VHH binders against Protein DOG1-like 4 (DOGL4). Designs and how they scored, part 126

Target 1, 232 residues: Protein DOG1-like 4 (DOGL4), of Arabidopsis thaliana (Mouse-ear cress) (q84jc2)
Amino acid sequence: MSKMRNLVEEKFLEFYESWVIQLELYLHQLLIAHNNNTMSETELRHLISKLTTHHKAYYTAKWAAIREDVLAFFGSVWLNPLENACSWLTGWKPSMVFRMVDRLRKSRVVLVEAQVKKLEELRVKTKFDEQKIEREMERYQVAMADRKMVELARLGCHVGGESVMVVEAAVRGLSMGLEKMVKAADCVRLKTLKGILDILTPPQCVEFLAAAATFQVQLRRWGNRRHYVTHS

## First folded at step 12 (VHH)

Design zc67 (from zb5 with T58K; framework vhh_8fcz_2)
Fold by ESMFold2-Fast, scan of step 12:
Structure zc67 (fold): chain B 232 residues (1-232), chain A 122 residues (1-122)
Amino acid sequence: as target 1 above (232 residues)
Amino acid sequence: QVQLVESGGGLVQPGGSLRLSCAASGFTFSSYYMNWVRQPPGKGLEWVSGISRSGSYKYYADSVEGRFTIIRDNDKKMVYLQMTSLKTEDTAVYYCARYTDSSSTLPGFDSEGQGTQVTVSS
């Protein structure tokens, strides 16, 4: 039994609002931990674990929602126009996260050579995985304009029985293809995040997560206030 | 005019229970994420719990998880905080607060009420 599109959007809007508010709370805790240097390694690891669990909860909810209506994630009603404009396959672009890592290198944090090497290897692998998905998306978009899809679109102009069923099957196939690609992109996001956290020390993880969460929260607030980095 | 009126505080012994109430008026209550925050003596404001607009999603500070329950009644425009297994560390003035992204605080909220005092002492 399929759910109406509006119910998926309403449910995920409420979920996402709550998820962002909780992210703001974790960001506050990360900033305190980063600035005070008073927390033990055990306390820092606990905070990092709470953030990783929070991000996993987002993907659990997202994957459940895309099974019902993947198109809701393209031009999402729970995101403002700025957030939507900055989306790559319904979320953050994996390689862009390394700009947060670069900020660590420019701050007071010291990365040892072994970490720098591992981060560079991860960056290259992440970019490779990202480009693979981009090629798949391009193939998907080209396939939408092939002879078979054009014929199915023509059949949609002949409302009735068999033609309606064939068009509905084609639309379902298109949605399932998008679901697969969105989930693949999300897997690259999660692997990239885990990879970075595995390379960094707990204090470095806190600084990285604070930078990432700050960007996400500020992007939302900028868009909601209509304060864009826009040239007049 | 946005109004939040807290009640239900008092003196209670450690291990006791209290139920706090927050009556909201002057806004579309069912459209807002609501919070309970507290201020212990001589300390800053501390977030306690939050509840989504329909009540489907609830979050708790680690210090109160498993002991406190946040509830809302949109028809009555009320938020409640059911507190059990109270500790001396729970002594604070408790405020209910509406979420806003226009505040400099993290999370963002405004507090329109005067609060209700909870004192946990033998």
Scores: ipSAE 0.716, ipTM 0.880, lowest interface PAE 0.9, mean pLDDT 86

Design zc68 (from zb5 with G50A; framework vhh_8fcz_2)
Fold by ESMFold2-Fast, scan of step 12:
Structure zc68 (fold): chain B 232 residues (1-232), chain A 122 residues (1-122)
Amino acid sequence: as target 1 above (232 residues)
Amino acid sequence: QVQLVESGGGLVQPGGSLRLSCAASGFTFSSYYMNWVRQPPGKGLEWVSAISRSGSYTYYADSVEGRFTIIRDNDKKMVYLQMTSLKTEDTAVYYCARYTDSSSTLPGFDSEGQGTQVTVSS
């Protein structure tokens, strides 16, 4: 029911708004840590753990929400148009996160050659995983078109309750397929994030997370500011 | 004009409790994420706690988690900070701040009030 879809969207809107604001607060802590080179390894690891937990909390909430209404995540109401334009399968494109990694080469925290090699291996694997999901989504879209044609034909020939049951089953199947694809994409996102953090030292992790959070926060602010210049 | 008025501060002994209040006016209170931030003597601003628009989500700095509780009453346009097991390190001026993404500085706060002084000392 559309009422239930509205409730899922409303709840996730408040969650996401809160989640991004908390990300801004963590970003502030990351920037302080980056500028203070006297912080202990234990303190840096604790901050990195907080960010990791925060990102995992996002996917926990997202997966609960998509179980109820996966379509809410295609053209999300909690994202501005700029954020939506930059989305790949309901979220950030995993391979693009390596642009934040490239920023580390200009920083005071220098990557050693062993790390560069492992990051390049991870980049290649991430791109491969992305392409695999893109191919599956293309197959899904083709299948969806075939099902829509069958459903369209049935709508023109509707006679009784059995036809309604078959159409409802098909729609449920479509939603379940999308949920599976979105979760697959999110797993690539989480594995990519974990992989990068496993390769980097704690100071490098802080700089990487600061770069990623800065991009996410600024993208949201740029999109929101463009739409806030309203005159009555 | 947006206004935030903090109250409830004072002198307390270590291990004591205080409840801070923030009265909001001049904006749609129920549409904003609200924060408590503090400034200890001779130090910079430190974020303490936050609460979502409806009160469904709350967040705390590690230094206060388990000791402080943030509450809001949207009908009264109030935010509260219940402080227990106070430590000398909690001595600071406490400010109520609404979140804004129009701020050029992170974290995004605006309409900070005059603050309320909390002193934890024997």
Scores: ipSAE 0.471, ipTM 0.776, lowest interface PAE 2.4, mean pLDDT 84

Design zc69 (from zb5 with G50S; framework vhh_8fcz_2)
Fold by ESMFold2-Fast, scan of step 12:
Structure zc69 (fold): chain B 232 residues (1-232), chain A 122 residues (1-122)
Amino acid sequence: as target 1 above (232 residues)
Amino acid sequence: QVQLVESGGGLVQPGGSLRLSCAASGFTFSSYYMNWVRQPPGKGLEWVSSISRSGSYTYYADSVEGRFTIIRDNDKKMVYLQMTSLKTEDTAVYYCARYTDSSSTLPGFDSEGQGTQVTVSS
């Protein structure tokens, strides 16, 4: 395992592990609700609210951690390599969530035409917001190679204390830019999730959340299992 | 190898309190999430509470939120469940369970113990 550099990574590692384990517990409840059809609409809405609160708790913790060390989120020690390989700007790619929505079109509870239309409008808007962030990320990466950054890199190759403050200020500036970009991406994620849940009925919300949570949990388990397989 | 031994159960009146204990051995206790689960008479297993590896994060089932507190002591390799304002519905065998992602079940819990019986009755 790679060496962790600061306390923010250690704290978020424990938080994330706890958050995923609790997601497994909620997934179990979602699967029971989906398979048994015994829960009232009020009970289903309560379960959906618990999942929504759980996801909001993740972003609350993430944004606090990013304020301290946004770079920790680009090479996250709390994610296995498979999870890291599947990340888009420190999390799930917003448009990909509509693959979970496509599952609902094959379910026993069929989406009505009005829902299909609203979901398509949301998908288009989500893709537009996603592309806007991708353009900002590209501009950020290009700016990393400008004259000021090249000069800073050269300065950092020299011994002595005179460059320390200049390097620290530049790295802080880069981190602030990344923080704003990551928060913008997370806002698109939250807006997309809320939009989908607002369009769907409670039973459809349960099916959607179960599909999304299943994917997230299984991806993590597959990646973790692969790491511990010895070849001998 | 992994062993979890529960204790502290008993008979208590509604509104009473009990403190359950779980002694862990055979694994690096401080590296694992720990849970309390229970099985009421004639029913399946129900998750009660979870605690993170250092104790910084805790979660509770709605039925026990505000009444139960989960605590751990990594030096002693113990996890505890402090139960207050007990109800007849809390009557169950209580099990301590270690989280594992190698389990075929969701959530991924394992337990070696026979549990500790809690009976809430007048």
Scores: ipSAE 0.614, ipTM 0.831, lowest interface PAE 1.8, mean pLDDT 85

Design zc7 (from zb5 with T100K; framework vhh_8fcz_2)
Fold by ESMFold2-Fast, scan of step 12:
Structure zc7 (fold): chain B 232 residues (1-232), chain A 122 residues (1-122)
Amino acid sequence: as target 1 above (232 residues)
Amino acid sequence: QVQLVESGGGLVQPGGSLRLSCAASGFTFSSYYMNWVRQPPGKGLEWVSGISRSGSYTYYADSVEGRFTIIRDNDKKMVYLQMTSLKTEDTAVYYCARYKDSSSTLPGFDSEGQGTQVTVSS
C-alpha cells in the first residue's frame, strides 16, 4: 500500500508541476488577449477552449490518481503549505470564483443585468451544492468515530488472518467514501466553471480566466517564497 | 554555470524534416521541465513545446501540434525537437530553455543559448 501510494504521489507530482507550468503559459496568452482588444471572437473562443481543455485534463488525471490513492490528495506533496491551507476538499472552493466574477462588474468589460441575474442564480445553486457536500463530509467524519470503527481499530492490534482481512476491507471502504466525495466536489467545480463561461461573453471569459489563473499562480509563488525565506 | 547549447538547424524545403538538439550542463538536468521557444524574423518569442522532468508529459503549441515531437534523454542530458512537415512560418531561431520559477515575471525561462537557425524556403 505504502509503495503504491508513493508511486501515485510521484506520478501526480510530476503531472501537476507540468500542468501548472502550462497554466502559466496560458495565463501569459490570456493577459496578451485581454490587453489587445483587436483579437477576433474566433481567436478568443479558441483560447478559452484551450483553457477549458487544460482544466478537464487536470480532472482526468486527478480522478485516475484518486482511484488509486485518494489520501494522497489530503495534504498533497505537490502543493506547498499555503496552497494546502486554502484547499476545500482537495481543490478550490467553487463559490470563491464568484468573487472574481464580481470584479468584472468594475472592469472595462461591463456585465449586463441579464448576466448578473444568471450569475447570482448560479452562485446560489453552487453554494447549495457545497453545503450538501459539507454535510456528507461531516457524516463521514462522525462515522469514523462510531463503535464499529473503534472495534476495527482494536482488531488491528491482533495477529490473525481474519482480523487483517476485515481491517483491510474497512480501510478500503473509507478510501472509496472519500473518493466519491472528492469527485462530487470536482463535479461542482467543473459545473460552476462551465456555467460561468456559458454566461459570459468571450472577452469577459478571457478576463475571468486570467483572474483565476493569476490567483492560482500567485498563491503558489507566495507559498514557495515562504519556504525559501525559512530556509535562509 | 547553467549552459544550454542548441544545434541541428539549417535550410530545408517546405514539407521537409529537421531534428534539433540541446546539450545541457551545469545543473541537475533530470530535475527540470525543459522547453523549446522560437523567434521568427521581426517577431517576439513564441513558446513551441515543453517536456516534464522524466519525459512522461509533453505539451505543444497549436501551430506545431501533430508535426513536432519533443524528446529527452536524461542520461545524455539532451533534449530534442523532431520537426516534420515544416512550413515557411516555422522559419525562426530556435532556443532551448529551462523552466525557472520566478515571483516577478510570467512565464519564467532560463536560457543561456545562442539558438539554432531554421529556415524553411523553396
Scores: ipSAE 0.674, ipTM 0.851, lowest interface PAE 1.1, mean pLDDT 85

Design zc70 (from zb5 with N35S; framework vhh_8fcz_2)
Fold by ESMFold2-Fast, scan of step 12:
Structure zc70 (fold): chain B 232 residues (1-232), chain A 122 residues (1-122)
Amino acid sequence: as target 1 above (232 residues)
Amino acid sequence: QVQLVESGGGLVQPGGSLRLSCAASGFTFSSYYMSWVRQPPGKGLEWVSGISRSGSYTYYADSVEGRFTIIRDNDKKMVYLQMTSLKTEDTAVYYCARYTDSSSTLPGFDSEGQGTQVTVSS
């Protein structure tokens, strides 16, 4: 309970709490739209645009925060332990969203063959981009144990202010590498989301976004209440 | 016990202004996101505006964006809704709501007060 937080952590904690609450409000609207067949296509497109803008606002705030303290996003204080356990490079794993798309095949508004083919193409591309980032993370982890890093760790144990400055500069360089990697992962997330929404019809987009928001909101509530996740 | 008491409603002409107040007690007010929701005659509850626990972030429904302003005073345990350029469509009972993730419903707003009536009529 006594964890001291820096300014970046406190500010992003309040932002994220508010962002999730707004997501709950959009989820409510998505569920109403899904069950109400009187909503026009222009009204559905407006709602979809609101959700897209909301997700973009998250990444705008996140990228500003990681420029100040990227390490805050590894084991984030604004996420509960269950949310942190499900994290892949500070966010959702892009390929996971295709599991939500698969549910649309059994839904009220079924996918046509042309959409299925485009979604499969996007899935393959997303997995390729995801694996590319995973290889970069592996290289980063290996580089942490290389000869230069070991030497810098030794230098940090010596008496003298100059050694402290050299070590601090090296640590900043490592943080910049993580920032680049996190931003690359976030770009894959945004491209995947946009790609799916571009392929789906407005009613299908509403159903997909409702499924994604439901999962995100419920995962947070389960973790906050310490209820066990029950697999059906 | 959580208690929210709304006030400041009344009859106002189109284009007019009103300031709604909500007095909170029974919980750590400064730790909660607060909202205003409304219920127009014969319709369901509609979310209007929300404010983060310190007041740093505010959110508005499209129908009120640019016309309404939500403010909070954590020392006085108050949340306010400043309404300008009021329209007949704004006629509703206005409720102050506290966010809770322990609610059985989505969105997670509960502990609503008795409400305050706003009537916009010429």
Scores: ipSAE 0.671, ipTM 0.857, lowest interface PAE 1.1, mean pLDDT 85

Design zc71 (from zb5 with N35H; framework vhh_8fcz_2)
Fold by ESMFold2-Fast, scan of step 12:
Structure zc71 (fold): chain B 232 residues (1-232), chain A 122 residues (1-122)
Amino acid sequence: as target 1 above (232 residues)
Amino acid sequence: QVQLVESGGGLVQPGGSLRLSCAASGFTFSSYYMHWVRQPPGKGLEWVSGISRSGSYTYYADSVEGRFTIIRDNDKKMVYLQMTSLKTEDTAVYYCARYTDSSSTLPGFDSEGQGTQVTVSS
């Protein structure tokens, strides 16, 4: 049997593949800029702007898609199993990017004390926002096991228009809750990315973005290189 | 075996137009993102344009944005590059390439075609 996909999954699979391929192209430009040290500040700012626009385009497409089907983003079909295993609330865990920032301490363009202080403040704030969302997800999961939800699930086993409508309303409510939570997580991601780029100099931004894009591209390639076989 | 056969190149004056064609065989064409890349005389490969599986998403290098259009016909297994307002800097051998994540290149591409020569001169 051919694997069935809904329209949201089909559209986002094509979008995401294209988005990652374009990220590979930007990564190539970032590596050239980083290794050769030959680009002007204006050229570096333009490249950084392209990357920030590219990431914003991802979230614009994602938010349109989750409004239609948020569940498609939990165990996404456009991600390989390794990428899915590394996901936190449908994307990268915001605090993990500070591990990439730590590598800048050993770069040719080292962080100054004022930058270190601002990055630590941002790290603390990011971790706080991340934990707030984790508590919200926990509350969501607890509410899912609430007696009211259990009764609605039982009602769904009965045939009748009124029962069906009540169950449908509950399911819609669950999806809306997940949508808000995913968007909140994505807002923390965007705020963290912007915050880091605002603190770093253009050469440091290039190093950071190159490290982040390298990790994302290589994680995808490592997962895709695995050969999956099914025993029929 | 994957085969990509480019055609449509030639000599054209600055400001002119050409349409390049790429005939694909040996793989499920509609499942792959496709690229056009070029190699100017004495330079390395540079990416020109890309197109998603169904053609819904297209991307262009800054140097060709607004002048070139990439299109595909999945039924015919063809990729096209419509080039307008050609400049001397567009002179290159043009290659059609299938995206692959197994390549050492960024972006990843697999091209075994001979390419098609585009020469823009007065």
Scores: ipSAE 0.707, ipTM 0.883, lowest interface PAE 1.1, mean pLDDT 86

Design zc72 (from zb5 with A61E; framework vhh_8fcz_2)
Fold by ESMFold2-Fast, scan of step 12:
Structure zc72 (fold): chain B 232 residues (1-232), chain A 122 residues (1-122)
Amino acid sequence: as target 1 above (232 residues)
Amino acid sequence: QVQLVESGGGLVQPGGSLRLSCAASGFTFSSYYMNWVRQPPGKGLEWVSGISRSGSYTYYEDSVEGRFTIIRDNDKKMVYLQMTSLKTEDTAVYYCARYTDSSSTLPGFDSEGQGTQVTVSS
């Protein structure tokens, strides 16, 4: 009934499940910190650092896995169908996090004019970097289509070991190109997160990270339950 | 029926060691992330440690990291918590909990057993 998962898919499935469960714990700590005035700036910075380290651990594991099999990250078995439907180049779309920033600016935590200006500048730069990646992926997809057509045509003329070797070499080349593109997209994600955290105060960082983690956790739970997701 | 049975608690002096055990039944144990959670006297539940389904990934609360080790044996359907360098603040009832994403808790878990009492006192 189910196709056999490859080793990379099985390993990353276990890693990702564990990573999300740990994110749930950090979300709990962020919600406590947000509702509690007893935490010092040092304690808040430590919590923010734990979240930052946790996200970096995700990209460390992801980049190791894509070196082995980048295609596992397109239509990932560790993501439910809703999470997969919402993916942009194997992850979240960088500009979408500014909607969570907009929620922050409407809360009790007030942003000063200088922060609002820097966040808007970062939003514009993020959209620009995002569009650049989209153009690069389009060029790659066109090139992939051309190579795939040639490969399929050649396969129609041969049934044997030597044609298999040539196809395997071509597939490795395509995978290396995809790995580079996925890493470029992930770099935009990391730069966007770092940029937001560098602009915000520690209490504002806690509120932002809580909003982001809440959305990620709830999206997964909604998809796992096949619950209808509403935009409101 | 899902059942989790904790054991191995007791009275120890500060700096001592204990190994807690949890025997699982009624579900496919090797498919679930497992946790240890504790409730100190007069306080709410706090998460202590977690372990992935095969045991490849482990996580710890800051106050126990380096002192506690979580281990599982999927053939025996057991999860363990090896506790060393115990402190008076580790005094609590310890519960074994199966992860679930259907719970309102963060992380989500099932924990309705009696637990096992750990008392650290001189």
Scores: ipSAE 0.707, ipTM 0.873, lowest interface PAE 0.9, mean pLDDT 86

Design zc73 (from zb5 with A61S; framework vhh_8fcz_2)
Fold by ESMFold2-Fast, scan of step 12:
Structure zc73 (fold): chain B 232 residues (1-232), chain A 122 residues (1-122)
Amino acid sequence: as target 1 above (232 residues)
Amino acid sequence: QVQLVESGGGLVQPGGSLRLSCAASGFTFSSYYMNWVRQPPGKGLEWVSGISRSGSYTYYSDSVEGRFTIIRDNDKKMVYLQMTSLKTEDTAVYYCARYTDSSSTLPGFDSEGQGTQVTVSS
């Protein structure tokens, strides 16, 4: 049984594969909207709402899955090695999305000075929230090292069938703390995304979401092909 | 290698129903996300619906949501499209397509089937 995927991994693998395929379809719609100047504000807001709902569906599914097995998200079988290499606490580093925002300054959809100021304020807040979570993870890792040392000492003294029970207890304790931290990181991600979309106009939201989705889809395709170089 | 054979199309009145079938062979059917796509007369391909490997997750285009239902039977290696409340705009050749990330299209399709004609007309 040690080489088999657990039920949480199997279910989330299927969910994630379907979620990414639907993201590809939304990306196609965003690219058409970006190149089409005739789409109404109501139509653009509807498309943005569909993308927002799609991202919220991801976090709903993720939080249900981490209640069962948070460790699945630190060694995700549904992500390729390149995607895993780019992960920060089981997902995108929130401040990284501001790279997509920076592209808007060079696009045909011009940001006004007031938007630039609000985006920079949001960037600073996001970096502060990231640093707070990084400090929490450091504290957790110190506590985990102490717990792991105690578990290793017990395993050394009372080996055999009892070692399985001790490991299971340690994993349950690990899961509770990590679940809280992963949810905190995801809250920063959602807060950052909402903040950006609240500052941008509907055409700018479409361009931003298209850039973010393009990066996510291409990173997955590059990693699956294993012959692309992403450094520069 | 991949074979997809669509059937179940025909002529139907507006408001009518049809059930399309797709028989798959030449690949591990239960490992792939499957789609229905359509091509209206004189137009390009349009994505209609998709279904995950076990059938647990389904997605629909806005034009068919609430009217069409996609289902699959992995034991029979079949995917189905149950169509209700058919409109004249649903007239098209319907194709079954396997998802692939190797395609330049979004989403990626890998279909070599001949399709099945659906005509909605009074």
Scores: ipSAE 0.682, ipTM 0.865, lowest interface PAE 1.1, mean pLDDT 85

Design zc74 (from zb5 with A61P; framework vhh_8fcz_2)
Fold by ESMFold2-Fast, scan of step 12:
Structure zc74 (fold): chain B 232 residues (1-232), chain A 122 residues (1-122)
Amino acid sequence: as target 1 above (232 residues)
Amino acid sequence: QVQLVESGGGLVQPGGSLRLSCAASGFTFSSYYMNWVRQPPGKGLEWVSGISRSGSYTYYPDSVEGRFTIIRDNDKKMVYLQMTSLKTEDTAVYYCARYTDSSSTLPGFDSEGQGTQVTVSS
């Protein structure tokens, strides 16, 4: 089993490293676009589309990998300890992006009243969806401590014949439950990202995506250097 | 000591082809993402292509996509750039660069070589 995990982990490690390096390139293009107000709306929309496609490619690869080994995403080897410490259900916490939108609004992003209203409605909906998933994760964690699961774990240590099949079925059930939950969380992330981009103008989208990519890239760099976090 | 040595540049006509080579030494080549970057006359560095440590993933900017192909041979510690349908705007010094997250560039890279000159002119 550890061999299967190692193969998924090795493949996703190479994919994720490449994906983040490409994100660094897109961040450079976003920063140029932000500092150079000469880009047309068509050019800005093309850049935004490339970023959106890049994020979708991440989720396509992630969902293929979790089908094979969802547990690899709970304490991922391709993420440093700081990135793992900041994870909520294997990724960014959806409601946190609205804090970035609020910071942009206070700096240089001019939002009209209709946009403010739509962003608030999206924030409320995102928080509701996030809390629903948190309740499902709570139920999952309680079920893990259930007497039946504890007894199956005991049985797994001393099994023969049919008992092996029962334990294997239970483990498959646990993995399928986690996969469904991770996908649900990722769908909230994608809906939140799409929702924000649909509300914002192309220049505002560039500002938002630049802020998000900057945070993601810097969090990785800080954690890789361990200037911020040390393991005891 | 990280060393990257580029070769294969030259003078070609528009529509022509060239294959650039980069010989790497002084580090575990198979553990690093590798890049080609270029510097056109009077301009800054421009990223041209990237390849993952095993070669499974490759990336290109729109300016060269469909025309350039990056390849690596980990046993020989080589990375290559196959260039086709060359344009006058491809004229530049081409550098092989190892990815690093310690650089101020995006993506981060270092380059120890003198580069190889590609001139596309009629």
Scores: ipSAE 0.686, ipTM 0.864, lowest interface PAE 1.0, mean pLDDT 86

Design zc75 (from zb5 with D62E; framework vhh_8fcz_2)
Fold by ESMFold2-Fast, scan of step 12:
Structure zc75 (fold): chain B 232 residues (1-232), chain A 122 residues (1-122)
Amino acid sequence: as target 1 above (232 residues)
Amino acid sequence: QVQLVESGGGLVQPGGSLRLSCAASGFTFSSYYMNWVRQPPGKGLEWVSGISRSGSYTYYAESVEGRFTIIRDNDKKMVYLQMTSLKTEDTAVYYCARYTDSSSTLPGFDSEGQGTQVTVSS
């Protein structure tokens, strides 16, 4: 049985496909910049600005779509199963980006003391914000298991007109709660990305953005394969 | 077999206009993101513009933004590039390319054909 896509899903699917293709173009430019030490600081800042604008455009489109159908983002047809398996509240987990920064420090990115201090402060704040979202998600799940919600679900199966109105109001309330939670998680993502880019120098920003874009593009391409072969 | 046939190139003066066409066959055209790429004399391939499968989303290289417009007609299986305010640095062979995520290159382009020559000179 094929799942039918609604208009919101169809529109966002086309948007997301286009957005990822443009990200691949920016990744190519970032890799050229990484291998070419002749680019000026002005040129690097301009490339970083283009990536920042591109990520902002994603959240603008996402929030417009969530306003219409937030549930589309919990079973996203524009993401493959591997991308969906790696998602935390409809996107990447904010604390993950600090692991990327740590990896870059081992290979070629040397940070001064002031940067290390600011990154640690940002890490602590991000983890706090992330845990706050996780507690809100737990509250949401508990509310779904509440006797009153279970009773409303039963009413939707066995009682006429007035019961239908009550069930519809409850479903709308649930969707609004999910929308608020997803937007809160996206705000943590945007603050974390902006915070890291504000701390890093332009060459370091290029390294970070290249690593992040590489993981996103590779994850999508790997997940688009039907089968995986293990080497034992 | 996937085929992309470019046409519409020619000699034009600076500030002039030209419309390029790309005729597609051998695949479900309306399912693919389409691109224009160009190769200036003595240089490598440069991405110019892209258009989503229905035409709802378009992207442009900074060097051509505001001057070029990419359009598609899915019924005719055609992609167009409307070029205005042409500059000498727009001189290149222009190729039509289908996006593919199965390529090892970034971005993934599947382009075949001889392209169409655009020469901007006085």
Scores: ipSAE 0.670, ipTM 0.855, lowest interface PAE 1.1, mean pLDDT 85

